# Miniprotein binders against q9h3h3, part 14

Target 1, 235 residues: q9h3h3
Amino acid sequence: EDGFTAEHLAAEAMAADMDPWLVFDARTTPATELDAWLAKYPPSQVTRYGDPGSPNSEPVGWIAVYGQGYSPNSGDVQGLQAAWEALQTSGRPITPGTLRQLAITHHVLSGKWLMHLAPGFKLDHAWAGIARAVVEGQLQVAKVSPRAKEGGRQVICVYTDDFTDRLGVLEADSAIRAAGIKCLLTYKPDVYTYLGIYRANRWHLCPTLYESRFQLGGSARGSRVLDRANNVELT

## First folded at step 16 (miniprotein)

Design yF8
Fold by OpenDDE base, fold request of step 17:
Structure yF8 (fold): chain B 235 residues (1-235), chain A 85 residues (1-85)
Amino acid sequence: as target 1 above (235 residues)
Amino acid sequence: SPEMIRWKIRMLLRFADLLLERAEELKKEGSDPEEAKELLEFVQRLLRMAIELAEKLGNEDLLKRAQELIDRAQKLLEKLRELES
């Protein structure tokens, strides 16, 4: 993906974050209602702008499921941004380690596994599996993008609380695989998003920390996870 | 926070400017007008969001910049529509 595509996708994600969300909150809604909710709002049919004939009449940025243990905490994003601006002004070298330290210092530690799927049954099925895993407590929170344009892929994001907790990141991968997901997964810390650091950035920072590939007959996890920063397999 | 809102506005304006430039390039290259139109509609959406946030902050400079960009996007969109007529 070229730099323009990355920025376009980032703009779409930012706009989506600011539009209304369709949310199933397991903290307030019985788990028994999940199937009806999934049937009412299949991601392949929910449209980004509330097109005629869609389940939604109004714009929807994301479809999300919150687990019982979900606690929204983004940390000190403002402090992070200020520190980042100061760092850029200082002329000091900027490395992935620098960003990691900034994230830790400001407690901006959330990250997400990402999967891209074409609209249709496979997407809806994948989402249903993820949503169940969230409601069952195997995952904490997930969201999926609605259908935006014809032929466009939709993204499912599965969050973890701490991108520096390697075990937690791997556990989420395992839960995703257990839900029947076989596609490529990439893990991205939210700190890069909050700082506007995307693919092909001027600092040559890679926002993707981990990559997970499905493996048939492999380990109990059913995937191979690569640490992209160190080029080391973790599984 | 006000600072967070300012950051969002700046990012929205950055994206809008970039995408607007892309739409202008698409037009110049003789690409499918529909692609450029869709892009411009999205640009306008980003800019409306920026305007709303700028108004909330009472930041006249950011509001002015957003309005200038949306006007440019609208003019380009109108030109593209005229070419299809």
Scores: ipSAE 0.695, ipTM 0.904, lowest interface PAE 0.6, mean pLDDT 91
Fold by ESMFold2, look of step 17:
Structure yF8 (fold): chain B 235 residues (1-235), chain A 85 residues (1-85)
Amino acid sequence: as target 1 above (235 residues)
Amino acid sequence: SPEMIRWKIRMLLRFADLLLERAEELKKEGSDPEEAKELLEFVQRLLRMAIELAEKLGNEDLLKRAQELIDRAQKLLEKLRELES
């Protein structure tokens, strides 16, 4: 059933990607307008399909904030997908190392920190903090899912441009924590999304590369970040 | 690019096929008809996206696959609505 659940969630994400987005673009919009925009479109009240009484009248796939330094570069996704198809027909083993090498070879290196929160004040507050961090330049780009018809947890995605750049990934984690986020974070490279590889896939690949846990106690203040592939703490 | 559009169509068809199979199983089990209807409505949304992309690309094979799935989804939805009547 977890395989069906992962594929169902992936289908929802793909449909959301293809629907209209609500975007605050700091490259073209003054930062002083951010707070009004956040108040107009709280993610706990923006509905996926434009329900009566919500701030949106049309479907919304994602709510997003682009920072002033945001310069999208997906890499050679076409070449990546072609190489992936060739690999599958070659009979060679498909492993996490194989996926990493494909991503590096084709420069498809972006990834994202993910957090899941229930609808309400906590979600809206977390999103506002992330959005401000993006506009202030501590983060480059983030998005949050709208409220689903049945409700349930929503997701905030905070992107980084290179999952192999450990410092950059850890700096994004630190910026997220500085925004007051204390929940569990997981990091997933975008290569898995572009290849249609989700949790419970037939190759037993794990799309989660890092986990981050907020830590209050002891001298090791801040996040504890675990490398899932090697079961090694990075912090 | 055309390759990305083709990939999107194939993924949409894969998802639609999986979700349609689940809706069929829910109907056979006698489960809540609203759950099956919601899945079918989402399947139809995925297939309309796939049809639009396949038409834009001019790919007759993918268009035919999408049409066959949407016909199957519509037939199941009609059967489910008859049970409510």
Scores: ipSAE 0.637, ipTM 0.886, lowest interface PAE 0.9, mean pLDDT 87
Fold by OpenDDE base, look of step 17:
Structure yF8 (fold): chain B 235 residues (1-235), chain A 85 residues (1-85)
Amino acid sequence: as target 1 above (235 residues)
Amino acid sequence: SPEMIRWKIRMLLRFADLLLERAEELKKEGSDPEEAKELLEFVQRLLRMAIELAEKLGNEDLLKRAQELIDRAQKLLEKLRELES
């Protein structure tokens, strides 16, 4: 993907973040209602702009599930951005380590596992598995993009609280695999999004921190996780 | 926070500007007018969001910039429609 494509996708994601969300909040809604909610709003049928005949009449940015332990905390994003601007002005080298330190300093530590799936039963089934894992407390929060007009791939995002907590990131991978997901997963810290760092950026920073590949007959986790920055397998 | 809102506005404007430029390029290259139109519709959406946020903040400068970009997008869209007629 070229730089333009990356920025376009980032713009779409940002616009989606600003549109209304369909949310199942396990903190306020009984878990017994999840199945009915999933049936009402299957991601493959929910449309981005509320097309005629879709479950939604209005635009939907994301479909999301919040777990019992979900607490939204984005950290000091403002301070992060100011520090980032100052860093750019300083002419100091910018490395993945630099961004990690900025993220830590400003407590902007959230990240997400990403999976891309074609619209259809497989997507809806995958989403249902993830949603259950969230409601059951194995995962904190997840969201899925609604269907676009062109029928492009939809993305499921599974968040973790701290991208620097390797164990937590791996535990989320394990939970995703336990939910029956076998596709490729990539993990991206949110700090890159908040700083406008996309693929093919001028600093040659890779927004993908980890990659998870499903492995048959492998370890109890059912996946191999690669640290992309260090090119080291973690699992 | 107001600062976060300002950041969002700036990002929306940045994306809108970039995508608007791309739409202009597509038009110039003689690409499918439909692709350029779809892109412009998305640009307009981004800018409407920016306007709403700018109004909420009372930031006249950002509002003005958003309006300028919308006007530019609208003009381009009109030109594309004329080419299809």
Scores: ipSAE 0.696, ipTM 0.902, lowest interface PAE 0.6, mean pLDDT 91
Fold by OpenDDE base, fold request of step 17:
Structure yF8 (fold): chain B 235 residues (1-235), chain A 85 residues (1-85)
Amino acid sequence: as target 1 above (235 residues)
Amino acid sequence: SPEMIRWKIRMLLRFADLLLERAEELKKEGSDPEEAKELLEFVQRLLRMAIELAEKLGNEDLLKRAQELIDRAQKLLEKLRELES
C-alpha cells in the first residue's frame, strides 16, 4: 500500500469511528440473545451508509461486541500526542523503540489483530465465531467494518489490552484460531493510529508488530506468529 | 475533552486536504471523473464532521479552515460535473 492509500484508509477508519455503532454488549444483554443479534445484523449485509434494503437504515461505522470484562481505557492519549509533537520538534531520531517507550509512559498500550475478508458467508461465519469467543470471555472486544463497496473487503479487529504483553497477544491469536479463523492476521498497536503514523511514513516505522499465519498440523496453537520488528518466530 | 475534539478536527482537516489534492491530481491527469467525484463526496463528509465539531468547540479558526476546504471541494465538484455535461 502506498502512502496515499494508507492515509485514505485511516480517514475512512476515523470517519467510521465517529459514526454510530451497532453494539452487542454482553455486560447488559444476555448471551442467549447473541444468535438473534448476529442473524439480524450480519456484517455482510449491514451497509456503511444505510442503503435501501439493508438491516440498517442509518449509517453504521462499526459492528461491535463487548465482552463481560471489557473496560474502555485508552490511556493518556493527550499526553502521548503532546510528547510526540515535542519529540518531532526536537529533531531527535525516532525509532520503534521510541514509540514503544512513549506508549508505555502514557499507558497507551491497546492493540488489535486484524483480518481482512471478502463479504459473504465466510465473513459472517468468522464474525459469529469471534463474537461468541468475546461473549464467552475468550476475547475482550471485537469489531467488524460494515459493507461499503461491492467487492470490497471487510476488516475484523480483535483487541488486546497491551501490545507489549507478548503472551496476551499470543493468547488472543490462539482464541481467534480456536474460533475457526484461518486467514492471515496482522497485529497493530493503537499508538501508531493515535499519532497518525501509517504505512510508508517518513520515519520508516512499521505499524505492524506481529503476523500470524495459520498452520495445519503444526503447534497446539494452529498458527505461526512472526515478530516483524525482529524477524523472529514467537511460536 | 476539548483537546481531543481539537485533535479530531485537525486530523479531519489534514485528511480532507490530502484527499482534495488527490482529487485535483486525478482531474488534471484526466482520470475517471467518477473516482474524483467519489473522493470529493468523502472529503465533503469529513469536512461536515469537522464543521460540526468546530461549532461544538466554538473554534472559529478551525471552522473557517473547514469552510475554505469545503468551498474548494464544491468548486472542484462543480467543474467535474460541467465536464460531463
Scores: ipSAE 0.681, ipTM 0.900, lowest interface PAE 0.6, mean pLDDT 91
Fold by ESMFold2, look of step 16:
Structure yF8 (fold): chain B 235 residues (1-235), chain A 85 residues (1-85)
Amino acid sequence: as target 1 above (235 residues)
Amino acid sequence: SPEMIRWKIRMLLRFADLLLERAEELKKEGSDPEEAKELLEFVQRLLRMAIELAEKLGNEDLLKRAQELIDRAQKLLEKLRELES
């Protein structure tokens, strides 16, 4: 069930990637227009397939905000995939360290913080805070899924450039928390998606690299961040 | 670019195959036919995407695989519609 559910969600995400997106692009759009855009397209009201009464009449895969400094670069994904194929036939063990090295070698370093929220005010408020942080330059790019007909949880993805740069990943966590977000965050390197490695995979790899839990104490970041691979707290 | 398109097609076919098998299991055990129908509608969407990409790439093997899966999904969907009546 856990493996089927993970692959089902991955299939939904891939289908969404291939449908049209609603994008606020700070590189070409004045920041003063952001509030009106957010009010027009709250993620709790934008529907996946353009249901009647929605602000969108056509399918929407993702709602996204691109920051002023956003420069997409996926790295050498083709070379990564070729090296992955060779590794699988080599008989050498496949470990988190091996995946990390492949990602570094091919410069496929991006990753994302994820949060899952029910549709409604809390989701829309969280998204608005993230979108403002992106436009203000504290984050580079984020996206949120539209509303499903059944009203299931939606996901906000906040991207970072380099999952091996722990300080950069922690800075993104801090920016998310500064936007008032208190729920659990999980961090997944994009290398796992490009190689089709999800939960319950045959290699027992865990695609979640970090977890962040909000704390009210005196922590400088307001978070307790755990490295899942090494079972070590980073904060 | 062509290698990325091939990767997308392979992943779409992998997902479609998995979801189709699940829908077949749901029908076999007599579970809620609406759940199986929803899976099959999604399978058809994935396969239409795969067919479009495979046609753009000109890959006959991937086209044939996607077409076979969409035909299986359509037949099962028709059987489930009959079950509701």
Scores: ipSAE 0.662, ipTM 0.890, lowest interface PAE 0.8, mean pLDDT 88

Design yF8
Fold by ESMFold2, fold request of step 17:
Structure yF8 (fold): chain B 235 residues (1-235), chain A 85 residues (1-85)
Amino acid sequence: as target 1 above (235 residues)
Amino acid sequence: SPEMIRWKIRMLLRFADLLLERAEELKKEGSDPEEAKELLEFVQRLLRMAIELAEKLGNEDLLKRAQELIDRAQKLLEKLRELES
């Protein structure tokens, strides 16, 4: 069910965070080297634990591309977590509004668009497009999971620096679509991850803030972005 | 930072506990023991990472919690192996 599945996937993501990453860093590496790097490390072939015959001999948690403007800033996560604990013990209601305010107060504003694709050419092609968009400056930073031993769906995460900046989030969606991505995208603020709030959580909060669907019905070609909290189409 | 390390340990322990509970449910349901064993192998990986971080941080309480979960996971693995015999 959604709650256990979400928690299991979160656990796998956290384990991956702590293993080595394969990184193309545009801040220190010429853009002309990107295509060779992508060919060497396709996400459908890079294995989570360094299986025989894969390009990597050691575990890889994530494959990532850092844009020229990448400047990591997680914000005041310690203060956020302390305030969260205090809120829970206060007996006051826990709502999406209080989480948003905590994130703003503690400057934990990053979030990410997520997409899930089966291993193979489609995944590798999508990742290559995203990676190029990052190196070209249309996106800030992205990562993709390596292939698991069981060959399940893999995830591409495209980060934005401020989930409250709706225009910035929509610009990232547009850049993803311009790279040729047609699958469902969901957007999750990082505050939910830092507080351990996943689907089927005890507070009945929805960690997904936006959905983006590639459809022709509302435009000739493009995406429709739905604000899940307000049921409002943004595009 | 030390606070981020503490947070990682706490989340690893939370995940390990939840996955252990799922493995216990799979055993009670009489499901194929291989599914439960795969979950427990992943639990042990999470706990080894938690132990490494707790040792780096010098946090005895978190290390003790991780060890308790490892013991619980091992006991369940032993029970699953008995079912296969």
Scores: ipSAE 0.576, ipTM 0.861, lowest interface PAE 1.2, mean pLDDT 87
Fold by ESMFold2, fold request of step 17:
Structure yF8 (fold): chain B 235 residues (1-235), chain A 85 residues (1-85)
Amino acid sequence: as target 1 above (235 residues)
Amino acid sequence: SPEMIRWKIRMLLRFADLLLERAEELKKEGSDPEEAKELLEFVQRLLRMAIELAEKLGNEDLLKRAQELIDRAQKLLEKLRELES
């Protein structure tokens, strides 16, 4: 996908970040209310700008579920961004190892599994499964984009707190697959987002760190997970 | 934080400039005016977000840049709307 398309999608995501979110927060809402909430706000029906006939009358940027143990920690993003600026002006080489080290040094370690689905039953079913996994404690936090327009694909993001913790990333993949999700998953560390680095960027960096492909009839987890940086299967 | 708000404004302006340039290209090519109009309406939304943040931050330079871009986008959108009449 080219750089214009990647930055256009990033612009849509940033605009969504800044609009109101619909949130089920298990830290303050009983788990028994989840099914009613899911029925009220299916992602295929919640519209980006509150179209007639949708359950929302106002713009919605994201639909999110926060688990009981969700404790947001973005790390030293300010220090990360300052160090990134200094690195760029130094003229020194910028490599995937550079980005990894900046993220580790500044404790900006979160990342997310991404999946893209067409609007409809499969999207709503996948989201419901992810939301239940979050409320049950198998995942910590997830969000899904609302319906932008007919035929547009939507994205589910499932966050993990440390992209260097491969076991934790694999456990999140396993929980996603246990919810019945079989599509391609890609994993992007948040450091790339905080530095404004998207696909087809000028440094030729690949923001995707891991890929997960469902292997029907495979091992107990049913996934093949590739570490893109090292071209090594983790499973 | 103020630094995070400033970063958000700069990213919004970067995106708006890119998308605005694309809309200008679409008009110059004589492409479907609906595609360019939809893109410009999104550009205006990004810029209104940037203006709101710049006003909250009190950053006059970023506010001026956002206002210049939104004016450019509005003028192009008006030209595209006139083509349909």
Scores: ipSAE 0.674, ipTM 0.886, lowest interface PAE 0.9, mean pLDDT 88
Fold by OpenDDE base, fold request of step 17:
Structure yF8 (fold): chain B 235 residues (1-235), chain A 85 residues (1-85)
Amino acid sequence: as target 1 above (235 residues)
Amino acid sequence: SPEMIRWKIRMLLRFADLLLERAEELKKEGSDPEEAKELLEFVQRLLRMAIELAEKLGNEDLLKRAQELIDRAQKLLEKLRELES
């Protein structure tokens, strides 16, 4: 993806974050209602802008499921942004290590596994599996993009609390694989999003820290996870 | 926070400006007018969001910048419509 495509996708994601969400919150809603909710709002049918005939009449940015243990904590995003601006002004070298330290200092540690799927049964089935895993406590929180354009892929995001906790990141990968997901997964810390660092940025920072590939008959996790920064397999 | 709102506005304006430039390029290249129109509609959406936030913040400078970009987007959209007619 070229720089323009990355910025366009970032703009779409930002706009989606600001629009209303369809949320199933397991903290307040019985788990027994999940199936009915999934049937009411299949991601392949929910439209980004509330198209005629869709389950939603109003714009929807994301469809999300919150687990019972979910606690929204974004950390000190403002302090992070201020420190980032100061760092840019200083002319000091900016490395992935620099961003990691900034994230730790300001407690902006959330990250997510991403998967891209074409609209349809496979997407809805994948989402149902993820949503169930969240409600059952195997995952904390997940979201999926609604249908935007015909032929466009939808993205499922599965969050972890700390991108610096390799074990937690790997456990989430395992849970996703256990839910029957076999596609390519990429892991991105939210700190890059909060700082406006996208693909093909001027600092040559790669927002993708990990890549997971499904493997038949492999390790107990059913995937191979690559640390992209170090080009080392973790699994 | 006001700082977060300002950051969001700046990002929206940055994206709008970039996408507007791309729409202008698409027009110059003779690309599908529909692609440029769709892009401009999205630009307008971003700018409306920026305006709402700028009004909430009471920031006249950001509001002015958003309005300037909307005007530019509207002019480009009108030119594209004229080419189809």
Scores: ipSAE 0.687, ipTM 0.902, lowest interface PAE 0.6, mean pLDDT 91

## First folded at step 17 (miniprotein)

Design gD2
Fold by ESMFold2, look of step 17:
Structure gD2 (fold): chain B 235 residues (1-235), chain A 103 residues (1-103)
Amino acid sequence: as target 1 above (235 residues)
Amino acid sequence: GSRELKREVRELILKAWLLIFKAMELADKGDVSEAIQVLREAADLFQEAAKLAQKAGDPEMAIKALEMAAWVLEWIARLLERQGKPDEAKQAKERAEQIKEKE
């Protein structure tokens, strides 16, 4: 990893959630203002803690774009966590189907495509493409981490509202590729995040549901999507 | 200066989240009593972060840190109920409510 453990990176993300966000909200801001906003706040220049000389003078946890259809709904996370605790004491087997059912029952259905990029022009260009796709309605909501003092890779998260809707998840992948993104994408349902289930977990659950790899030159779709749980190519 | 204080607030918040993830791991292993102790420390850190955030002129972070402390205490209460300790669970719930009122 980039000099941090997976737990440290997750803790950094949760801490960042608590700081102010820089948000372009298409529900209240005209789309014609997007390019100026992107130029003012490139993610490679927005600093996590408001360093001197950066465009932000105060801490920023995330830079985000909300689409016109964005309606925040995290579901019943508290009930999900309580049901998870009860399940662990029951002695019943814990499987990916178990997690899927808990997520459905408690309406914790969101998930995200993730991409990791080094700070610089490539990151800012990728973010701009994603932000335009969100404002234009091809994607619902996205966020990108600000530049940390360590200068490590940054993450763009592109959310979908229902990880059980495979076609919707694949449509988001297609929209990301149409924005010119060629790097590896991984898809993680939020249920795994809320339950603290990372790659190194005792149930050997795979928190990465899908991988998307860009295909060069020979693909009608432009990506190959692998179902990590079943080791099956979907495209 | 003020930026140093705001940095210290973020360090407390990060440490509290690391303890939360440790408590999740402990609970997953069945070490619930240990998970509760770690969660108590996390709640304490969130409350200290809130106090320091007020001193740093960051009242919005102070409010969020108190909300996190209350959330942790409610989680502790659920774990205590499962251990058959309803009096201790009630105490944790009451503490969480007091924190929400003072935010």
Scores: ipSAE 0.720, ipTM 0.886, lowest interface PAE 0.7, mean pLDDT 88
Fold by OpenDDE base, look of step 19:
Structure gD2 (fold): chain B 235 residues (1-235), chain A 103 residues (1-103)
Amino acid sequence: as target 1 above (235 residues)
Amino acid sequence: GSRELKREVRELILKAWLLIFKAMELADKGDVSEAIQVLREAADLFQEAAKLAQKAGDPEMAIKALEMAAWVLEWIARLLERQGKPDEAKQAKERAEQIKEKE
């Protein structure tokens, strides 16, 4: 993916975050209602702007599912940004370790597995599997982008609380694979998004920490996870 | 109609975010003056989006767009301070405060 494409996707995501979300909250809604909700709001049919004939009449930024254990914690994003600006001004070298330390210091530790899928049955089925895994407590929170432009891929984001917890990141990968997802997954910390660290950044920092490839007959996890920063296989 | 206006609001917001990311890239390259200019354009787009959101009967989006405009202006102020332009930085801060008072 070209750096321009990554920035465009990030801009779309940030713009979408400003719109209302369609949320299934397992903390307040019985799990028995999930199937009806999924049928009402299939992500391939929900439109970004609430187009005529779509399930939504108003603009929707994201479709999301919150698990029973979900607690939103964004950390100190403002403090993070101020520290980042100070670091940039200092002219000090910026490394993945620097970003990790900034994230820890400001408690901005969330990250997400990302998958890009074409609109249609496969997307809706993948989303349904993820949504069930969230409601069943195998995952904490997930969101999917609504249908925007014709032919545009939709993204499913599956969050973890701490991108520095390698085990938690790998457990989420396993849960995604158990939900029947076989596509390529990439893991990105949210701190990289907040600091504007995309593919074409001046520090040549890879915004993707992990890559998961589905493997038939492999480990119990059903995937091969690569640490992109160290070029090491974790599974 | 209101629907077309709501779409236009979101198109402006998307353009503003694209400019923010462009500004980040420029700032990263050391082109701070160009970054500030691009951020000014982004702030103007958010303000325009807010005005259109009000016309569209979407006051919540108008508030969010104004908040983003103020945030961008505060960022411009910090960049101007780092450039040794305290008077221009003050003007950007004052403009951000004026926006927040309208929220």
Scores: ipSAE 0.827, ipTM 0.945, lowest interface PAE 0.4, mean pLDDT 90

